Miniprotein binders against 7-carboxy-7-deazaguanine synthase (queE). Designs and how they scored, part 19

Target 1, 235 residues: 7-carboxy-7-deazaguanine synthase (queE), of Hyperthermus butylicus (a2bj90)
Amino acid sequence: MSRSARRKTSALNTVLRVVEVFASIQGEGPFTGTYSVFVRLAGCNLRCPFCDTRYAWSLEAGKPLGVEELVEEIARYEPSLVVITGGEPLLQRHPLNSLVEGLESLGLRVQLETNGILPAPARDEQLWRVYHVVSPKDVPVRVPGAKLHPSWVDYARATGRAWFKFLVANEQHVREVAEYVAKLGIPRSRVYIMPLTPEKLDMKELLELHSRIASLAVKWRLNFSPRLHLLVQLP
Below, E stands for the ipSAE of ESMFold2; O stands for the ipSAE of OpenDDE; V2 stands for 0.75 times the mean of E and O plus 0.25 times the DockQ between their complexes.

## First folded at step 10 (miniprotein)

Design t30 (from t27 with T15Y E27K E34R; at its last look DockQ between E and O 0.58; V2 from the best seeds 0.00; counts 0 for: pae E 5.0 > 1.5)
Fold by ESMFold2, look of step 10:
Structure t30 (fold): chain B 235 residues (1-235), chain A 93 residues (1-93)
Amino acid sequence: as target 1 above (235 residues)
Amino acid sequence: SKVKVEVFIEDEGRYYFFIFKVDSPEKLERVLRRIEEFLRRHRPERVWIIIEVEDPEQARRIAEELERVFRELGYKEVEVLLEGNWVQVFAER
């Protein structure tokens, strides 16, 4: 048990390691407010101090589910949007492409949430056609090895199907984000800033932080993302 | 002691993930040596090493040793984060 091996390609590419499937609203980013089914995949290549889904870090936290079974489960919720998140979903890239194919064959709209470390989808991948919200973890709070893969900017420009979302606590953070996105050539229309919410804020503190960050978004001409699910106390 | 060592590797567009669950200090030393031998032999493009130990001083010593190994092997970027008893080391060639 002191060692195991895993590769990005596997003979088991029709099975996903899934932590949870649940219905809620999308509380963040460009699809805020949309009735959604969330599929949380196990495994992450980062251990961010601010992660609020630490229970999905380990690949062993997920149970194996067949893609066909998962598509059927998701469809029963009748979602307006399917949000694939995790951990880092792109660690399970091959079966994830199969899941996307199944969901899109039923006309279901799909959004992926990713830390952007692994490359953006290639044109021949099913993931090419879905929406992506990319959350780089190297600015303003730097996590080791969290460098955004440059293909995500090219993908966003070519397809219009990717947005970049950054956690910020103050104006200095917003300045750092603005400098970062300008350096990478990311259009501000594709950039969201979102409150960095410490654990255990009361509702008054949470609202004040939202107000402060929203005001900064206006000042800096960036999009604002709430953490709406926290404000309305949904999962 | 019970320790978990996770290694994520990106090399030539392929990704590998190794988990080592270690239940003694003796086994931890052997796992770290095996990781070091692998790094010397293959020198993969990007490496993430995540280790949780029981002792923050042990975490610091492990981080220092891993950073030294990566720099000796000529990795141009080496980043370390120590948080309590967690070690996160990233290296890029």
Scores: ipSAE 0.156, ipTM 0.561, lowest interface PAE 5.0, mean pLDDT 86
Fold by OpenDDE base, look of step 10:
Structure t30 (fold): chain B 235 residues (1-235), chain A 93 residues (1-93)
Amino acid sequence: as target 1 above (235 residues)
Amino acid sequence: SKVKVEVFIEDEGRYYFFIFKVDSPEKLERVLRRIEEFLRRHRPERVWIIIEVEDPEQARRIAEELERVFRELGYKEVEVLLEGNWVQVFAER
């Protein structure tokens, strides 16, 4: 019975809407300082008032790129990590699984950046194998519709491949994060607090904010994430 | 101008999205009615509706209408974000 029946991988699973692809240093979370290729996907189910990537909110802001072509483009940078980010990457989950499969076949490490609203990867998805940095948007600044999907806590416990990153501006925000992670049973070793940066900070103000939030991280026994790319003026 | 209506749905661990391009008030109304009919038929577990309109008062009216519809359908959580010409409505059963 003929070989022709297996090639109905729907064209829908092989194309991503991509805003940009660039090489830089991972500035945030557990992989800070890693030479990375960033793939910014288009489309988001949130409208966070503090979003620094508003240009990625529309799915139409992205260009359609084939997964195979995108894997080849990424591989040319010889990255130590591939960071999938965007608006919300998991809105393109099906072709994203195909992208991860392609990247892993080349021995490339992959990290996903997600708002944690959509379900965590299932065991049968390629996304199950990658690293995830989940950035909840319900704490400390509540965005409507930003409720963390409970499956991310289960995924973190099952795999050890998830971290949670929270944007904070002051000690009250750090307290709210500490209470939130305790309530959900998220291990503190998996929690990062990161400075909530307004768009118009100068370098002095940015450094002062980093210093304050880092000191709070020590006080509250949480991990600190810089915005290293902003401090070193990289993309 | 081109109004966009984006609908994101999560139901039974699956997600769907719909994008509507709207070029008239009458077409916006038709899209809203179609969304309401869909919600009445399927009642998905989680819904995000994002609408960009031209008028903040139109945004408010749409938000109030969608909030009412979700409450009438028995959604427990209904959250509204109004930011200028943007409406976001989230609902969970």
Scores: ipSAE 0.668, ipTM 0.871, lowest interface PAE 0.9, mean pLDDT 92
ESMFold2 (binder alone), look of step 10: mean pLDDT 84; pTM 0.840

Design t31 (from t26 with F8Y E27K E34R; at its last look DockQ between E and O 0.04; V2 from the best seeds 0.00; counts 0 for: pae E 6.7 > 1.5, placed apart)
Fold by OpenDDE base, look of step 10:
Structure t31 (fold): chain B 235 residues (1-235), chain A 93 residues (1-93)
Amino acid sequence: as target 1 above (235 residues)
Amino acid sequence: SKVKVEVYIEDEGRTYFFIFKVDSPEKLERVLRRIEEFLRRHRPERVWIIIEVEDPEQARRIAEELERVFRELGYKEVEVLLEGNWVMVFAER
């Protein structure tokens, strides 16, 4: 391999397309309430009709940022957690592994948010070490192309560092999630149901939806994820 | 408007993507043919093709063409999402 090819591969592994970096409270999943820095990566291979971050679908919506610079930026916020999100973060897998390495070297905890359609981390990846919240898009509302990659079930069993978060609007959706996780052999203790929020809910409607889905979580013996950031009006 | 063609590939546990900016119908057709030739040669395990075009009818025609190509290549799962002037085609081998 020529020196030119090695320089191109090294440069590709050290630059992320980043939409935004901000500090907030983790509103969702097992780390709800955690003071977090969010790194929203650009690019997604899905077009979910209920996506609240459509602006991140285009890789061009992100700015190119060096991994080192991004680690320094994140560290300045003194986060209790770094949340890597976006469109689909695993589209930028190589530089994302470098980012995780940098963050872990500072003792920072990292959580990935993923749609679960790309392969789970392999044992030799830095991503293997972090926490993952997988949000399947094939159940209960089927998005074309959103089939959960089987390796996420294996990763969850091997590491204990994965949770599965499902968007639900009603009891039928909760039933479908319960059947789906049972079929895949996902432990119910790792399953979160979260309100599927349409665009334009007022705060009253949002609270009512949360109450309904939380009650269904209890009934169906599943964990509940709020959309806490929406309830407390944080980013 | 700038037409975009996005191709995401997962094959042998690796993910690749290609993004094409298209500024003419002739360039779109050339990109589509190049994608088809690539698919015929490599037959990757999973493919997502996302195309944003100028009109819904063009999106529909591209969806039908890509679906046909994936079926001809022996892909078992082929899924199409049409939303206005864009299309996503997913295929799994």
Scores: ipSAE 0.723, ipTM 0.890, lowest interface PAE 0.7, mean pLDDT 92
Fold by ESMFold2, look of step 10:
Structure t31 (fold): chain B 235 residues (1-235), chain A 93 residues (1-93)
Amino acid sequence: as target 1 above (235 residues)
Amino acid sequence: SKVKVEVYIEDEGRTYFFIFKVDSPEKLERVLRRIEEFLRRHRPERVWIIIEVEDPEQARRIAEELERVFRELGYKEVEVLLEGNWVMVFAER
């Protein structure tokens, strides 16, 4: 038995099913504008009618990649942020914690995007120290089977490393979001509203929708999230 | 107790969600039998089962039994994710 053999065996036993890895700009939420590498994991426990990444729903859409290999690939981009998204990344929680450990050992900052159905990180998980953008799907648009796990609110209070992002189309949706977050005790400073973009908007329509939702964010004293990557035509 | 069983189903273009709140070991066993009976009767196209228990060895045993049930029922794709006392089983017909 040797130290080299043990490290090689560990890397081979930790595998993620990955749909794509690519460099772009984080276009949404608190880190908007950051040069990022996106890691899209396969598998989702929801089938949202407004999902714009339907190609990641199936676990079969992902290629199996070893965590060590993936860390090396990500590091070559020299990102300012690593965004782990999907599907629902927490479906692959165990190897995901290993990926986070590898990325953090290189000093890389990590953000996770989740629908919040599975529990928030425990204190002894590597994911505990990662930033999270949680997008509940039970308000204002209720997707069957969606329910925010209450541990996300506790996690946000304990760590300050979670934000909650909601797709909205109009003021009625914003009112529902405001009532929901007030009931759960989520402060306005942790809440983002973001335009619910129908498919096939032209640029003029996209800008008008952004303006309308941004005005509502100001009116309701909530944070506004653009969909910047759509405005600048990046993936 | 923090034992909870959640089932997510997609069948014929519809998504379904079930939560079973469990306050005893005996109730957990009944819930698991109910889930198995449901799977045998309806054989939905896609299923996600999420279980949190207090004993990691129990989580592992539950995952193995569910995986065996799905394969016996002819599901072509079955995957298990284990995180200590937490289990997720995904299956597709």
Scores: ipSAE 0.016, ipTM 0.221, lowest interface PAE 6.7, mean pLDDT 84
ESMFold2 (binder alone), look of step 10: mean pLDDT 83; pTM 0.820

## First folded at step 11 (miniprotein)

Design q19 (from q16 with E15K E22R; at its last look DockQ between E and O 0.91; V2 from the best seeds 0.00; counts 0 for: pae E 2.9 > 1.5)
Fold by OpenDDE base, look of step 11:
Structure q19 (fold): chain B 235 residues (1-235), chain A 82 residues (1-82)
Amino acid sequence: as target 1 above (235 residues)
Amino acid sequence: SKIWVQIFFEADDPKELKKALRELIKLAKELGAKVEYFIEGNRVWIIIEGLSEEVAEKIAEEAKKLAEEYGLEVEVLIMKWE
């Protein structure tokens, strides 16, 4: 009888820095329209010029919350999906695995949003079991240091639980995405293009941009992600 | 306007990466700037905030010199937000 020594999760593995927790509709990617609880984690290794969540960039923008308390808070919303987002959630990888374990023990589905710079989950991590939407920041608009880690392509092929979401403004960006995913061997069925939205768009301009990018998605045989929360004026 | 510098280093030897990181942290502190950094293996992301334009350019130049001195790959971005 091999006593699997439960590694005592150090106290460091039980606390997350959290910016906000809220219920809304998932507005983006393969789970668009799903009633979701969003957990926005603090800290990001990038400073993207087009980031809409700049208030989450600093680790100091988050409050320390216990994993158990956070699981209880999330469960009270009775979500159809838990979306873990932020700056970059994988900067808090160890306590994040503990959070996923807690949520899965309640039968909750989990989606992670990541920039894809840090390594994909290994088979022994709780994160291996969840869904991932990877948003590369090296194509079409290159952010310094934003190179996609190769392990995300391997993870996508091995599990079928990863999708890749790219921000695009025009047909040239869509072409660059198509070339990039072909070069990396990412299946087109796992690729989403989404409108790159400037901060000053009115509703009419936002709808026109969605129409143009959706038409390009059809032309280039890629999936389209709306910014549904912006269109329906939800968080 | 808020100005910050984003620096990325990559190296074959993580020890050389840590030398360059220590020098940039020292420089940022001497300038009274806020510094955050993230290390993953042989890669580091450094964010320096609370800068004038002149100080941001100086930090960007110093990051390139440190990369040359320690044999690092470097990417630097100066960001301005109004």
Scores: ipSAE 0.559, ipTM 0.840, lowest interface PAE 1.0, mean pLDDT 92
Fold by ESMFold2, look of step 11:
Structure q19 (fold): chain B 235 residues (1-235), chain A 82 residues (1-82)
Amino acid sequence: as target 1 above (235 residues)
Amino acid sequence: SKIWVQIFFEADDPKELKKALRELIKLAKELGAKVEYFIEGNRVWIIIEGLSEEVAEKIAEEAKKLAEEYGLEVEVLIMKWE
């Protein structure tokens, strides 16, 4: 089969359910400050009480979009980073691998956001080559079925392409995170703590919360992640 | 307000998992609820919505009974939103 014919059959078999595509700044984690295009995929296997993207929970929230079309849309933004988020993007693993292949062929840097419940990428997956920010939901607040799959720690060690990010509101939460990462053998250099922001904070309160959590990050020798997009009022 | 029940089952044997899931889906549909679920290996995540508080508690109780009957690990959370 020609490359064109193989591409057509792949496009017919590779559709993603997409809630939104938009340009903004990556506001969280190791790539904070990077001009990014966000691709929010529909569907999540969790219903976290503290989720701020509830509109992406149901698979029906997304519009079906062909991978080739999506790659072209993303490319038009000329992003420095493509952030794949959701819901839980790994629920759409197969077409997601096709999307990553298309983005990589254009030299675009990709970062995935995941709750870490499904296994880390296998070595033969395109997802093996992208960066991952893993946000376990079993600490400090327990969500049903949110146990981090053990392969993520192995993946991080083997590739250097995964970091672990935790929402915290206070020092007790930080202590719980520290115990959790120590038990799993996750190095402090791979751990970020980030403010758990209530829905109704004004800017002063938001800054005070950032200051408090940043101070705790220093005290506990962990990396700090802001929610920069909230501070600068970007989506 | 909107009410959801989140249920997680885990088993050594996927056959027992699927039996419990099937019975829970049947009950939820009989009670007029909407069901969404995801299966991965020996684990399943189930979301049930469109419930009254009374029905949500009944479904949560049934999920625990099914887990005991089929030898599954179970976790349940009832969520309420305004």
Scores: ipSAE 0.392, ipTM 0.757, lowest interface PAE 2.9, mean pLDDT 89
ESMFold2 (binder alone), look of step 11: mean pLDDT 82; pTM 0.803

Design q20 (from q16 with L77M; at its last look DockQ between E and O 0.94; V2 from the best seeds 0.00; counts 0 for: pae E 2.1 > 1.5)
Fold by OpenDDE base, look of step 11:
Structure q20 (fold): chain B 235 residues (1-235), chain A 82 residues (1-82)
Amino acid sequence: as target 1 above (235 residues)
Amino acid sequence: SKIWVQIFFEADDPEELKKALEELIKLAKELGAKVEYFIEGNRVWIIIEGLSEEVAEKIAEEAKKLAEEYGLEVEVMIMKWE
């Protein structure tokens, strides 16, 4: 009788620092239009000048929540997808694996959003099974220390469960993204370009920007991500 | 306006990385700044907040000196938000 050593999940692996939990429509990437519960985790290793979720940057901005309580809260929304986002969710990697285990046990689909700086999931992690949207911050606008970890390219090839989303403002940014993904050997079918939106855009300017970037996506044979939540005025 | 400095260090030796981090944390505390840091193996991301422009420049210069002293790769950015 092989004693399956139940790894006692240490009490440290059962608490997340959470900024907010809310239901909305996924506005971005391959799951655009999906009814989703968003779990915004606290803490980020970057300070991107274009970040729209600056209130999540500090670990102190999040409240400590138990994984079990958080699973129950998420399940009450009956989501078609659970989106784990934040600052950088992988800063809370250990309790995040426990959260994913709980959500998957209920048959819920999970998507992670990450900056791609920290290593991709290993095969023995619960995170290996979920979908990942990686948003590199080294191209086209370079943020210090934002170099994409190479393991994300390997993970994408091995699993087909990763996509790469790049913020772009013009054709030069789209060119730099195309060169970057070609150099790293990222398949173009896994690449999304998304409008880089300044905070002061009105709805007309926002639509014009979306139109321009979508046209560039077609020209450069890349996928387009809207910011659908901004267009339909949802969270 | 909020001013902060973002610093990234990378080293071959994690102990040299730790020394540079400790000195930078000490400097930031002496200047009354808020410090957050994240370590992943031989890499560290450091965020120093609550700065004047002059203090941010001093911290950015010191981060470069520490990188030279300890043989680290360094990226530094002073960031301003209105």
Scores: ipSAE 0.642, ipTM 0.868, lowest interface PAE 0.9, mean pLDDT 92
Fold by ESMFold2, look of step 11:
Structure q20 (fold): chain B 235 residues (1-235), chain A 82 residues (1-82)
Amino acid sequence: as target 1 above (235 residues)
Amino acid sequence: SKIWVQIFFEADDPEELKKALEELIKLAKELGAKVEYFIEGNRVWIIIEGLSEEVAEKIAEEAKKLAEEYGLEVEVMIMKWE
């Protein structure tokens, strides 16, 4: 087969199960405020009680999209950042690496959001080169099988491209996070605490929770992550 | 309200994981429950839904029995919401 024909055939066999693609503002973590395109992949190996994207849990929630078509769709938004999220995106690791390759070939900056249960990228993966916001789910709320894979700390040290984000509701949670990151040797500069938002908060309650958690971040010398998209009512 | 059981198994030998998983799938099908699972190396995450509270407790107990039988590490949580 010619190079062109074989490449087209291979691209048709590289498929992601995608729940949604949309433009918005990155509301969380170190890239808060960035004009972003979100790619929400289907499937998650957890069923966290505090998940705000439960509609992405099942692989059946996603539609099959070819990687080349997805890259073209994302590029039309002219994003400053492409956020790959989900469910748990690393469940679709192979085609995800193909997507990252395509996005990087266009000079697009990529951030992955992951629960950190599956191993960090190897040096020979396209995912090695992108930013990662890792949200462990074994602290402060314990979810079965949510243990952070130790390779993420090694990856963060080797690359400087990973940060760790934790949902907290109160100071006891912050204490547990502080103990956890100290035990793992994660420097405070790489750690974000973020409000654990119940479903039924009005704006006043949401602001009060943000204020409390931000004050705790200052007290404990950790970075604070808002849920900015909730505060400004964007998806 | 909807009820789920989240089960996590870890083993030294992936074949023992497969056996335990197959038994849980068999039980879930017998009880009319929906099962999703994800395997990575020597670890498996199993989600079983469409359960009553009594059935969820039975499945959680069976998961622990299978872990003992096959020499697996196990974590189990019964989830309720809405």
Scores: ipSAE 0.519, ipTM 0.803, lowest interface PAE 2.1, mean pLDDT 89
ESMFold2 (binder alone), look of step 11: mean pLDDT 84; pTM 0.813

Design q21 (from q16 with M79F; at its last look DockQ between E and O 0.86; V2 from the best seeds 0.00; counts 0 for: pae E 2.7 > 1.5)
Fold by OpenDDE base, look of step 11:
Structure q21 (fold): chain B 235 residues (1-235), chain A 82 residues (1-82)
Amino acid sequence: as target 1 above (235 residues)
Amino acid sequence: SKIWVQIFFEADDPEELKKALEELIKLAKELGAKVEYFIEGNRVWIIIEGLSEEVAEKIAEEAKKLAEEYGLEVEVLIFKWE
């Protein structure tokens, strides 16, 4: 009877740097409309010019929070989904696996938001079991160092628990996305296009942009993601 | 306006990557800039903040020289935000 040595989770595996925890409606991707608790983690390896969560870029923007305390805080909201987002959540991969283990032990569903630069979960990670929305930053607007890690395509094929969400402003961007996903062998049923929203859009301009991009999604046979939280004025 | 430089390095040898990173961190500190970096295997993302335009250009040029010296792939962007 080999005693499975419980790897003592080092103290480093039990603390996350967290910017904010809040309840809202998931506004984006395959879970749009779901009552969700959002956990925004601190730190990002990118500085996207179109980022709407710039306050989360620095690791210093987050407070250290214990995984157990964070699980208890999330559970009080009785969420239909836990959304782990941030800058880039996978920069905190080790304590993030511990968080997922805690949430799954309570029967909570988890979705991760990631830029896809870091490797996909391995089969022995708790992150293997959750849903992932990957937002590549190499197409259509290229951010330096934002190349999609190939393991995300393999993970999507193996599990069916990954989707790919692309920010687009026009038909040329939609064409580039269609060519990119075809080249990588990503199934079109797993691809979402979403409006790239400048900060200064009024509600009328925002609705017009949504209409244009949704029409392009139909034309190009891709899924459409709204920015629903912006349309209904929720966080 | 806030100015920052984003640098990406990739190398076949992680030790050459580390040397270039250490030199760039030293330069940024000497210039009074804030530095954050993230390492994943043979890749590094470096963010340098709190710069003037002139200092940002100097750091961008030095990052390219270090990449040439150490045989690294490099991508550099200067960002300006008002």
Scores: ipSAE 0.414, ipTM 0.781, lowest interface PAE 1.4, mean pLDDT 91
Fold by ESMFold2, look of step 11:
Structure q21 (fold): chain B 235 residues (1-235), chain A 82 residues (1-82)
Amino acid sequence: as target 1 above (235 residues)
Amino acid sequence: SKIWVQIFFEADDPEELKKALEELIKLAKELGAKVEYFIEGNRVWIIIEGLSEEVAEKIAEEAKKLAEEYGLEVEVLIFKWE
């Protein structure tokens, strides 16, 4: 084995706490519509009132999986995109970097979903090279301790590989997001607004909410993200 | 429904954070609550579950008192899920 191959094998001997692995469509953000494998990591440093994955909050919810075994499982799905989500994946940063190395060695594209509280990747991390969708939780609804780490804006500017996604229910929320991103210097081309969906919407209500938020995105010159998986009834 | 108390502390000095965190963890455990916390630099997130509403309010009040005692910034929120 070459020196690089031996390093990949060694890096893949770390462990992640994983809640679930499943195939679906990425329904949100810049990669909407992509056939994806989702890897949901356990543990979160927040308890958001609107979280739809509360079962991933505790590290105890995850099973320990070796990174090498996880890479093999993911590869069997033949994904076009690997979406790493959670909880908050950056709580498991070191083994996560090993997973990314393994996935990239197989030519698999990787996207991370994060609340942005922990620092953005450093240039020497494997995570530096993947795509990130950052969902700050201090606007429009503030969650305690959810301040976006300023390094994410620098990272987005330096790499072009980060986007910022915000759940909104109405125009006041969009105004707050617009003010927030302007203050931080986040260019509008990197910003998505997405419908904040209550759990009990019927399909007509869901479509109406999508229409309202999409119209606001156009009015405010922001990108719109659907919740496509809800519209097409996929996990 | 389930009750959660989320507490965020921030300080200029990590030693003050450590003292406040230790006292809060001790109180929560004495009251039979499950505690998780995450530390990053001079910031700590504390998540407490398994509480009655009365106990949750007492822990929230104690967190604010500890923040005053140790000179910390504090944010506290009690969440109730149906």
Scores: ipSAE 0.406, ipTM 0.740, lowest interface PAE 2.7, mean pLDDT 89
ESMFold2 (binder alone), look of step 11: mean pLDDT 82; pTM 0.794

